# Designs tried in a protein design chat: VH-VL binders against Exosome complex component CSL4 homolog (exos-1). Part 3

Target 1, 208 residues: Exosome complex component CSL4 homolog (exos-1), of Caenorhabditis elegans (q9xxd2)
Amino acid sequence: MLAETLVAPGDKVLDAIGEYRMGKGLYEANRRIFASVAGFVNVYGFRDKSDNLVQVIEVRRSEDQLDNELLPFHGAIVTAKVMAVGLRFAKCDIISIGDKVYKKRFSALLPKKKLRPLEPELSEPFKNFVRPNDYILAKVCEDAEIKDKFVLSIAEDELGVVLCRGRFGEPMQKVDWNTVVSTRTGKTEPRKMAKVPQKCTLPTQSVA

## First folded at step 13 (VH-VL)

Design i1 (from g6 with heavy chain D55E D57E)
Fold by ESMFold2, fold request of step 14:
Structure i1 (fold): chain C 208 residues (1-208), chain A 120 residues (1-120), chain B 107 residues (1-107)
Amino acid sequence: as target 1 above (208 residues)
Amino acid sequence: EVQLVQSGAEVKKPGESLKISCKASGYSFTSYWIGWVRQMPGKGLEWMGIIYPRESETNYAGKFKDQVTISADKSISTAYLQWSSLKASDTAMYYCARFYDNYYSYFDYWGQGTLVTVSS
Amino acid sequence: DIQMTQSPSSLSASVGDRVTITCRASQDISSYLNWYQQKPGKAPKLLIYAASSLQSGVPSRFSGSGSGTDFTFTISSLQPEDIATYYCQQEYETPYTFGQGTKVEIK
């Protein structure tokens, strides 16, 4: 659960739906997206029949949380919160798998080498990709050296940051897939944002 | 059983160089960070820096960066702390410790300490 | 760098007393806090990690609590062998700073 993003009916959730699929607990008015119920904003992902990652935004009531009966499994798409950034990995809590929000979080590690496709160790600072309190879409994977915790990857373009806040707790807005901007200060910060594949772009119906 | 055995006490003059050692046994040396912690006489613990022996990757606290060098020799499972030019203010006890780095991280095994005395 | 402030700097208590030590972080560090014991003339020893998790083999009279910026370490019934200096350490971000220490003595 996105405990820090509580909304009430009528609250604006998004200025535009963008690349998200609209989930439950939302309605659109004048191209803006509003909560239709009280609850928590949640973003989750799943792969559709064509193996494309679909990102869904919803508002979920707190009583819709599930007990931890379904463990994260290899290949699963999860939503996780970055709790701290350590020496070689970010320390994360898995909060949901697909549309199922866990009652109790699972500890996980996001290694630096899983921030991009298989490459030599990155020269860029970890903060250019994720930061504490970010929410990410990630894939549960295996690691040769980490056996006692769930291991996450955001190496695929469709994985990465989906919600983040700035230094003062303010919402950050996506500028592009590598950059967010503070809604308070106007300053930019790098992030690895989750992308929507081109196949999700509908043809334009323009005739002369 | 995990053990960290440090080199013996040193008595030096200002301006001299020094390299102290920390020999690890009982675990996979290349799979854990080794850190160095300073304790000046009558003072508390200070985190100096750490090394990951497999890649020789280091991380230093700002006050110690460029003041000391942390290194490791994988072939003999030994970490080192070295000075190119000692100062009287370097007089302290120096501990090496294994750093367990996971979701929660901590120093789980410590060397016995190496007392370095720099006469002024 | 994150500054860790312990209180008190020293204390003297009788065998059997409850002893409480506090540690304050200069920023929110969640629960990424450790407690170490250093007996006179010895290397430090880990007692508590994750703010409240007792290391294996540590007596149950030791406990820890807190999250965010304010943390507490407690010895429920002080024993003679508990004479030591106690340190908190954050492991939220490098450098993984220690508090200045709290010296515990028997009256």
Scores: ipSAE 0.724, ipTM 0.868, lowest interface PAE 1.1, mean pLDDT 86
Fold by ESMFold2, fold request of step 14:
Structure i1 (fold): chain C 208 residues (1-208), chain A 120 residues (1-120), chain B 107 residues (1-107)
Amino acid sequence: as target 1 above (208 residues)
Amino acid sequence: EVQLVQSGAEVKKPGESLKISCKASGYSFTSYWIGWVRQMPGKGLEWMGIIYPRESETNYAGKFKDQVTISADKSISTAYLQWSSLKASDTAMYYCARFYDNYYSYFDYWGQGTLVTVSS
Amino acid sequence: DIQMTQSPSSLSASVGDRVTITCRASQDISSYLNWYQQKPGKAPKLLIYAASSLQSGVPSRFSGSGSGTDFTFTISSLQPEDIATYYCQQEYETPYTFGQGTKVEIK
C-alpha cells in the first residue's frame, strides 16, 4: 500500500499521477511525482456532485496523525459498549475516542445519576436508558465517589445510545428519542437515544 | 484489619421474631454494600440480599423479599437481618459479607456466621 | 434469575492431581463470575473474580477461565489444605446467585 509510506524531499512517490489528483507536499517533474517535504504519503477521497470518485494524494507530516495511545481524558467524547447493568451503575468498555478506535478497551462506569440531568437515583429503572450490548456516545467525567475507574455521562441530549439490537440480534429502529422498536417482533423498548448523527468509528465485528 | 463480627447463635420457636447483627470495623462502613447469605444445613450458599448503608438502599432475592428485612445503623457501623415471624425452614447458618461493587464485584470479607435454629 | 450449575457435585483426588470444576450459567454473563472456597466449619473466602483474576494472597495453583456461559476452575496441583467446597457466583445481574457447590476431598 502506497499510503503511510515515509518519504523525504526528492523521493519519487508515483511514476505517473494516473487518476489521482495531486495534493499538498508533492511536485511533478518529467511526468513523475515527487515529495516536496518529509512526511507520510496520504490518500483520501470524496465523491463530487456528479458522484465521481475523486482521489487526492498528498504528503503529510507525522504531527498530523492522532496518537492511538491517547488515553480517555476528562471531557472527551467516547463510544462505549454497555457490558452489564449493576446496582448503581452500568459497567462499560470504552471502545473509541472521537473517530479513533482503541486497540484495547478501557473499563468505565456509567452511574445512574449521570443518565439525565437532575434525575433522582430511583425514579426510573436503569433499563429505560441503556441495556447490556448497547453502544453509547458518552462524555468522560469525574465522580466524587468513583476515583479508580473512568466515569461516563450521557446526561447531555447529544449523548446516549447510538446502536442497539434486540434479543435476536435484529436491528432496533428509533421511534423517538426515548423509544426503539424491534424490526422483528414489533415490540418497543425504552432507551435514551443520542440526539446527533453517529460520527464515531465503531470496530467491525470480529472473532474474539 | 477489615472485620465483620456477627451476633451469637440463636435458638427460637416458630412465630418468634429475631434480629441478628453484623458489626463492621476497619473500613468506611457507608462506602460498601453489606450482603446476607444463607446456608441451610448440608446445603450451598444462597444470596439473600444486600444493603448500601449510606442511603439504606436494598436489593433482595425474590424468595426472600417480604420474608426478611435487611437494615443498617451507620452510627454504629452495624447491618441487620430480621424476621418478624420465624419458621422451622429458617433454620440455617447466616453470613454477612462486604460487597465490593465496581467494574468487577464480589464479597471480599465475611462474618463468622450466625447459626439460627428454629424448632417446635 | 440466572441459574448457576456446577459439576461435579463432589470429587475425590490425590495430592498433586489436577482438579477441574465446571460452572455453567443459564445465560451469557460475560466474565462476571467469582469463585469462592469454603473450608469445613468456616466462612467462604474469595479466590477468583472476573472469571480468571486471582484475589490477593491466593496461591497460583488456583486458576479460572471461561466467559459467556461456561467457566472452569482449576487447581493445578491439589494440596491437603485445599479440602473444601468450591462455589461459583455470577455478579452479572441480581440476585447474584451461587452454584450449588463442589466438594473436593483427598482420597
Scores: ipSAE 0.729, ipTM 0.872, lowest interface PAE 1.0, mean pLDDT 86
Fold by OpenDDE, look of step 14:
Structure i1 (fold): chain C 208 residues (1-208), chain A 120 residues (1-120), chain B 107 residues (1-107)
Amino acid sequence: as target 1 above (208 residues)
Amino acid sequence: EVQLVQSGAEVKKPGESLKISCKASGYSFTSYWIGWVRQMPGKGLEWMGIIYPRESETNYAGKFKDQVTISADKSISTAYLQWSSLKASDTAMYYCARFYDNYYSYFDYWGQGTLVTVSS
Amino acid sequence: DIQMTQSPSSLSASVGDRVTITCRASQDISSYLNWYQQKPGKAPKLLIYAASSLQSGVPSRFSGSGSGTDFTFTISSLQPEDIATYYCQQEYETPYTFGQGTKVEIK
């Protein structure tokens, strides 16, 4: 069912607008309709001035506060998995908020400029901060250049990598806030480790 | 409509310099990457490198690093690929392509290609 | 660099046949794989992104599947206009390498 479907920014809602009029919370790209906000797909109808029935498709937030809390929101601290490192941002899946696991993973971007308070000047800035398959504590934030995905930041000291594995899949141990060591090889690697007072526990489903 | 129009075919000799162009239209030039792909005669596609015109940020495949220069002029929405000294082995079709960079990334629009022939 | 290996290098099939091409990555690339079609004398065209997402305007007879290291491209019913070379490309990490291509011909 299209109606009441939970969507995130960048999710495809329709292959084509069809008979619908595009409402709020949506944008069109390449004749496809995508969500610009996190929320639920809603379809409603009305009669226009010519007495024609018009159907509008939109994405809106739930009126239920509890439902809204189940979605990433600005300022929220979330756990995300780094899926890949791209040219300008790391590609991440948001997994949970606190100890609450989301029903689905939300796609997010971690821009270079959100790795630290100052923009990295390095050609490969991510190399010293995060790697694919790392789990990070990150803050959901806004980016004027990225409007169709959740944006993450790990710029704060309390944010960063909370779990990482080596090239052989072995657990890495924190040496300091900027370094981890392989439990298998003893080799060190750079990581921006989150400064958290307690050990972060990840959902078991995410570590498999 | 998004279009990438490349400069015409080139016939050169070894040792000569060359700069080919890719003019973009129908979209915000500074919001997308432009990549270059080489295809030698009868061979497959080779990713050469890419440029983000807004910041003139470039990334090269190791094989092409220091062998070619990728640049862009934002004022005329044009990307360039250039050689300081051509070799016979540079004979190939060269494609520019718009690179959409998001959670997923891909080349969604391609130029028609520029044939470069280098022979003595 | 991540190596992408396609199989077969070439194939010939009849109109209406199901065609399957495989692409293997040298490491886990999740779903960060694209498929392109290149017709003779033409520029490549994007068909599939994110391993299985059909590009807008592309016929539904084209599909992609897979994740990790093994990916499959399928033409459910081969048409005469499908004569082309098909390429997989990983976009997991730079350089964004292509497979060697699979030439599809009609018998």
Scores: ipSAE 0.833, ipTM 0.949, lowest interface PAE 0.5, mean pLDDT 91
Fold by ESMFold2, look of step 13:
Structure i1 (fold): chain C 208 residues (1-208), chain A 120 residues (1-120), chain B 107 residues (1-107)
Amino acid sequence: as target 1 above (208 residues)
Amino acid sequence: EVQLVQSGAEVKKPGESLKISCKASGYSFTSYWIGWVRQMPGKGLEWMGIIYPRESETNYAGKFKDQVTISADKSISTAYLQWSSLKASDTAMYYCARFYDNYYSYFDYWGQGTLVTVSS
Amino acid sequence: DIQMTQSPSSLSASVGDRVTITCRASQDISSYLNWYQQKPGKAPKLLIYAASSLQSGVPSRFSGSGSGTDFTFTISSLQPEDIATYYCQQEYETPYTFGQGTKVEIK
């Protein structure tokens, strides 16, 4: 069977893509499929929104094969860390799905239009919702213009900030569902807090 | 091929207005930010501000806010940097650059620069 | 605004030398740091993004490292065409400030 075959860059993996969707570590030339990296051929499946089985073929490094976790999927509830707030989105790392902590982090973007349930042009600054070092409970979703990263939403009331860090890395205390206060400076900051008692799984170690 | 072509060098007097241009080609103009970077003679690079042409959304560095206007014309894929009243201290090289904005962000393509000289 | 401080401001080295430039941010910027090269009379060119990721088409003698506040840019073996001024730039929060630059010359 093709799966678990060790390949090198330039090795032919398939004569044609056939029924597979092409995943990472592959490229097509002259209708043939070749490895673009060294590793093991891996085949995995998932159900799309029409309940069709989609099978993906990829090449994974040996280390990646030992970590057989499925990717975050559309509709999944994840815990993510806000790494930076850019011009039109927050830059996030997905850490866990449900109560399961991933062994690696997945890059994700939280667009401004996904901060609230309706897609109006928001007049409020992005910082009123999330800031760097916040941990958020979010839903994985689709975006028309972002296709190379996971996209997150905190638009639902149940979603939002679950743990906050201040500019010195200090814990922030929740004042209410829209406000936190720095334990170091005493200054308040707005946030969109997750509005229900929630269980989320965070790493046992904070980023230093 | 992505290309940013800026308007030619300008010699101006204090108090005059000026609008310099940056014409983009080889990519979807409305899908990327365009930024402006100043380099005063013999000095380093200064981030002035940036525009997202699809919505005309801008972000300015504080020292340049209200000193210049950044704009874009989507119909001709052109960004502009504009002064209403030039000062001698505006003498500098001005670059436009395309800003790739994703999980990691950077200026990936630069114009050739427009030298602006303001002297009495 | 986040201040970016480069060191040294200028250096001279021989062809083949290892060149090291440092950049310090006034606050933690994670890995949101870029390095640009500007040759005399030319526009800047991106070399490194994400502190350590080499832009396509950039020679492998260029490298970057660091996270948080302290970052390093290295040319493993200086070549004549590497005469330029090198700038770090943070892209953690606006305004996306540059360092003051480091001029690299051949002895």
Scores: ipSAE 0.720, ipTM 0.875, lowest interface PAE 1.0, mean pLDDT 86

Design i2 (from g6 with heavy chain D101E)
Fold by ESMFold2, look of step 13:
Structure i2 (fold): chain C 208 residues (1-208), chain A 120 residues (1-120), chain B 107 residues (1-107)
Amino acid sequence: as target 1 above (208 residues)
Amino acid sequence: EVQLVQSGAEVKKPGESLKISCKASGYSFTSYWIGWVRQMPGKGLEWMGIIYPRDSDTNYAGKFKDQVTISADKSISTAYLQWSSLKASDTAMYYCARFYENYYSYFDYWGQGTLVTVSS
Amino acid sequence: DIQMTQSPSSLSASVGDRVTITCRASQDISSYLNWYQQKPGKAPKLLIYAASSLQSGVPSRFSGSGSGTDFTFTISSLQPEDIATYYCQQEYETPYTFGQGTKVEIK
């Protein structure tokens, strides 16, 4: 995703911070959120001391990269790009763990059974949850049948799509937790959007 | 050793039914997709559809949807391709193949083919 | 459906020649492309997956390249045993369509 959402200083990133924690490369003016540097919009998550998921939005210049020796690990919250949607798996690239962007992406699979918190077979098409070129917040997990790739889950409410584009490459705007709308056509598409945790504390608005 | 052994050649008339088989051995039948590929005389390969034997999940190419039925019997490790009413245009070689699905996916083992001839 | 267009539809070359076959997808398929070989009277055989990755046991004279919409399959030095029809296949989205095939013959 990082290469897909390029902003310049002064570009509006959000109409309001909402439940996100404000990260690097952003500033607030007149209740709107703007880029303070040129770079790529990124959303990442981490668990605080109380095990609550905190979601952070930032703009970064791509110079902050993780040493390739630290692999994704079980339970880690990662940002991944959906590369293709197969039959039983979405094919994903892990691009970052928390705020640390990898120099090289790691291949991962998002099983259909990991799209929702309960694991019954889904009646809905896979495309109602994620689509190619979506960016997702996901948890690295284990699967008994898959040993040769990292396995992801978006089953938790706070996990799911964070950034996506429509069929013409246009930004999509979140309508609710299951719906985005095209900024170009006005048509809606289903997605499993990452929800902001209900107990997440918003940053106070402060000068500098 | 992975093997896919298909049923023998068939000669049929238009309107007749037909069910051809693909018996798998040498691997866990329920752990891989089985796909069917058509090759009309002198023509290329056409992806028809695919089945996951564990739960019978199927996916068909649009032109074959409602024209054929893909099924599997786990108890005998066998996949099937079935027509309720054959047409002369169904004359072709039909291959079954095992589909490995991962980050990259492909047909890794193929049956020997079943020639189906439909003529008046 | 994603359409896969191969060129040429057939070719004739001498033993030892470099042979190049192209495959063009109707949309971006990243690197989700396979190449198969079908010798006369035989079932197809996987040669290359992921656009460029050689399947185990496949001779190194076979190679593939490309991403997005334009892909190339190369035989660096044609051998008599390479007489076959070659197919590309996308595995980006169902139906996992094949190209029309390229028939390779020895002069």
Scores: ipSAE 0.763, ipTM 0.891, lowest interface PAE 0.9, mean pLDDT 87
Fold by ESMFold2, fold request of step 14:
Structure i2 (fold): chain C 208 residues (1-208), chain A 120 residues (1-120), chain B 107 residues (1-107)
Amino acid sequence: as target 1 above (208 residues)
Amino acid sequence: EVQLVQSGAEVKKPGESLKISCKASGYSFTSYWIGWVRQMPGKGLEWMGIIYPRDSDTNYAGKFKDQVTISADKSISTAYLQWSSLKASDTAMYYCARFYENYYSYFDYWGQGTLVTVSS
Amino acid sequence: DIQMTQSPSSLSASVGDRVTITCRASQDISSYLNWYQQKPGKAPKLLIYAASSLQSGVPSRFSGSGSGTDFTFTISSLQPEDIATYYCQQEYETPYTFGQGTKVEIK
């Protein structure tokens, strides 16, 4: 994945669209995805009419920015960058809400307890979920202890890492929803990747 | 008024055990990390490790892992640093400090220090 | 572990002089850097967090700058009460290592 990569028209962005919906600034040729404008690669999400999370990949020009008078609100789906991983929190910058990029980033915290559903005691290291310079799709939520910053959650399966780079700045390739591999070293790293919703479910009569 | 009051100076022999304390007051003890910082004579500050008293979550610097134990007693708002077997090289000033963890994080209040002398 | 290297290890300056101390991190730590002052015989005191933000009650003659790997701490006009050892500390990832310190004295 090509987080914050500057591209020019005609640059290849993806080998295939995969689990993303194609957004602005892209075109498909020979089943490959290319930039149609100069700009930066970005991924955002929103909930459709059926409450399914849709992930969109696009190329954004820097001039497409939202005035920062509109704060992120509870329940909003945002794209955030992980800036550092602390002890009980990952430190994040909210970059955008849906397809609208903020002019001023908002500081946010991603608590350990918001990494997995059902707020269980988390025993796994923070690094198994997110790392600095990852881009995540997250939900703005409330926290009983944190009142001075926006609080994020990636506990839902559809939330999590959408773009990441390895320790040398190299693109990482998704192996599965919990693992990426370095294109430079071939070594794997755990991540909580944002999953796509399943398109089929068990029949209703098969579930009591 | 936030205060961290440490136990008094200790003079010990190699091989002895020791537990020094850091009593916190003026704030919610279970809502902040308490860290321990070593300063050897004439040397700089070394981050040893940190504890979150609510759940005893503890993180150590590698060189101090398995060399010391950091603990806390919530009922008396006190953090501890302890050795099972002191060495002469443990002679140092030991500070406890409250760690504010947010988007930016730092030690905002410090104890007065506990001088530990280990001599043969 | 992230190594923090301060320069110089010591300096001597006159009252009123501008004093500059540098701190280099062994990797990019963004702006997650603190500066502490430790006067002789005393516990350290936070002066600057987030590389450049002054803690409340800290005189404006103290300042910090930098991002990434290279950071600077400045006393715009050295005062007698500023005689201390100054430490940088990264808070980007554990262990939250300190620099080795810079001792500031008045001639």
Scores: ipSAE 0.777, ipTM 0.900, lowest interface PAE 0.8, mean pLDDT 86
Fold by OpenDDE, fold request of step 14:
Structure i2 (fold): chain C 208 residues (1-208), chain A 120 residues (1-120), chain B 107 residues (1-107)
Amino acid sequence: as target 1 above (208 residues)
Amino acid sequence: EVQLVQSGAEVKKPGESLKISCKASGYSFTSYWIGWVRQMPGKGLEWMGIIYPRDSDTNYAGKFKDQVTISADKSISTAYLQWSSLKASDTAMYYCARFYENYYSYFDYWGQGTLVTVSS
Amino acid sequence: DIQMTQSPSSLSASVGDRVTITCRASQDISSYLNWYQQKPGKAPKLLIYAASSLQSGVPSRFSGSGSGTDFTFTISSLQPEDIATYYCQQEYETPYTFGQGTKVEIK
């Protein structure tokens, strides 16, 4: 059922509006209906002046369920998994906030410009900061150019990679805040490591 | 309406230089990547490289690195692919395509292609 | 570079038949795979993105599935207008490589 489904910005809600009237928290693109906000899909009906039943579909954030633990929010510190590294963005799945795992993974982008406090040089590749399968501590932030996904930042020193694997899937060990070493090969690789206390534990469900 | 219009077919000799163009319209040119794809006669698609017109950030496939140059002119919403010295093996259809980069990325709009023939 | 291998290289089927094309990646690419259709003498057209998401305006007879290294493209009921070469393409990492293509013909 579509109702009560948790959605994030950019999630497709409907292939077409059909018999529904579009309410708040939605936008239409190419005849498809997408969520413009994070929340729950809600469908409600009313009788119009002609006594016709009108059904409205919307995305709303319940005031009662404003449990910030249910949805990522701006300013939140979250744990995310780097799924892939693109050209301008790393593709990430938000997994948890603190020690609480979200009920679903939320798609997010980590822009290159949000890897460091200063704009990184174009010549510096993403792989020097984060790589696929890395787990990062990141801040949910806003980006005017990205409206259909959560945006992450690891620009702060306290943010960055907290767990990373080598090309063979082996664990990497932190050498310093900018370097890790393969437990298999002994080779070093660059990473932006989060300056967090060593006792930071990732949720068990997130490690696969 | 989003459109990519490429320059016309080219017939060249080995050693000659060539610059073909891809003019974009119907969208913000500086907000999307433009990729180039080669298709040799009777063969498949080959990703050559890509450019972000906003800052001219460019990425090449290793095979095409230093073999071609990809550029863009924002003022006229046009991307370019150029050779300094053509080879017979450069004979192919060349496509430009708009690349949408997001959590999922894809080439959603394509030019009609430019046929380049290099023969002695 | 990530190698994309399609199977078969070519096939011939009748109108109304179910057509299945497979694409294998040389490494895990999650769901970062697209499918394109190229009709004879035409530019490629995006059909499927994110391994299984149908592009807007594309007929529902087209579908995609899979994740990791193995992907499948399906035409549920082949139509005459579906004569084309189909390509998978990974967008996991640059270079964004294509499969070698599968030529689909009508018997």
Scores: ipSAE 0.843, ipTM 0.956, lowest interface PAE 0.5, mean pLDDT 92
Fold by OpenDDE, fold request of step 14:
Structure i2 (fold): chain C 208 residues (1-208), chain A 120 residues (1-120), chain B 107 residues (1-107)
Amino acid sequence: as target 1 above (208 residues)
Amino acid sequence: EVQLVQSGAEVKKPGESLKISCKASGYSFTSYWIGWVRQMPGKGLEWMGIIYPRDSDTNYAGKFKDQVTISADKSISTAYLQWSSLKASDTAMYYCARFYENYYSYFDYWGQGTLVTVSS
Amino acid sequence: DIQMTQSPSSLSASVGDRVTITCRASQDISSYLNWYQQKPGKAPKLLIYAASSLQSGVPSRFSGSGSGTDFTFTISSLQPEDIATYYCQQEYETPYTFGQGTKVEIK
């Protein structure tokens, strides 16, 4: 990976540490080096006390506040696209914060337990809340079980689906906070809809 | 070291019940899914289902739903696949595999397989 | 269910040859695709995840590419130890279906 590359938690930075010394914002797994934080890859060198050249690789945030705004942070309300729905997690791409679009899409997980204030029952399917291609307002949060990805929550009533399309790509309309209807078929589907309108940034192609 | 060790080969008759096992070691058993994959003789891999041992959350492929039961005993880090009534068509190799779920998910460790032969 | 279709079902190539296997999904699965290697009489082994990410310890001659519905698995230089059946597998949604497999042999 090149220096000054923007990385997110879990992104591979190096196949091997090589001659580098690990700095901050990185972790090693299976001999590979990964980012533990969102930021820019930085490599710097110095001479040690024995006059040996030491190169350090790290991930750091910019000192520029504007640059930092382009990185997800804990507590931030972001717009994310649901890419897929797994067993315990929905796979999401963080797209924007407020009206600011990130330079990079950041991978995130939306745990099933973060869909509602109370963890849904095992029998409650994930698809009752979010589905692929949905856009959600979500809060970036921490999860002790997930350390290598951003974690999202839509547990708050103000968070949830803000835009969704049917299986044919048609726009879905909100019936209530838990239900949408296909503009094409008239069929209803469950969704956890956001209750508080907030500014979000969506791709132009996704706007009806 | 992560290991999945499956029970030995089984020879059964149609109508008999069977429960095969997959014992996991080298990692936190309750932090990963265990999937079962069938491979009929000379055929490809078929995803059967999966279990999360922590809470026994299970998911089955439609083809295998109600045909088999997947369970786990977290006290001994063992997952199970069982039939109430075997059929000749159940003859196959059965693999258990650890499923890592993340933004990208995959089966990273596999058992050695259990051969089940059902014949009259 | 998502159907995964591999091509070809089998192939024979010489040592050193470039081998290419394709996998097509019945719907868009983004990059949520894995490739496994199964040697004769052995359990499958993960080679590639996320369509193009090489699993740790896997030789660099193996690679994957593609997104959406069309994926490619490549062995840049076929080695004798690569005799196996290769499978694609989607992890987009359950059931996590496999392709039918591609048997790779050496001439």
Scores: ipSAE 0.858, ipTM 0.958, lowest interface PAE 0.5, mean pLDDT 92

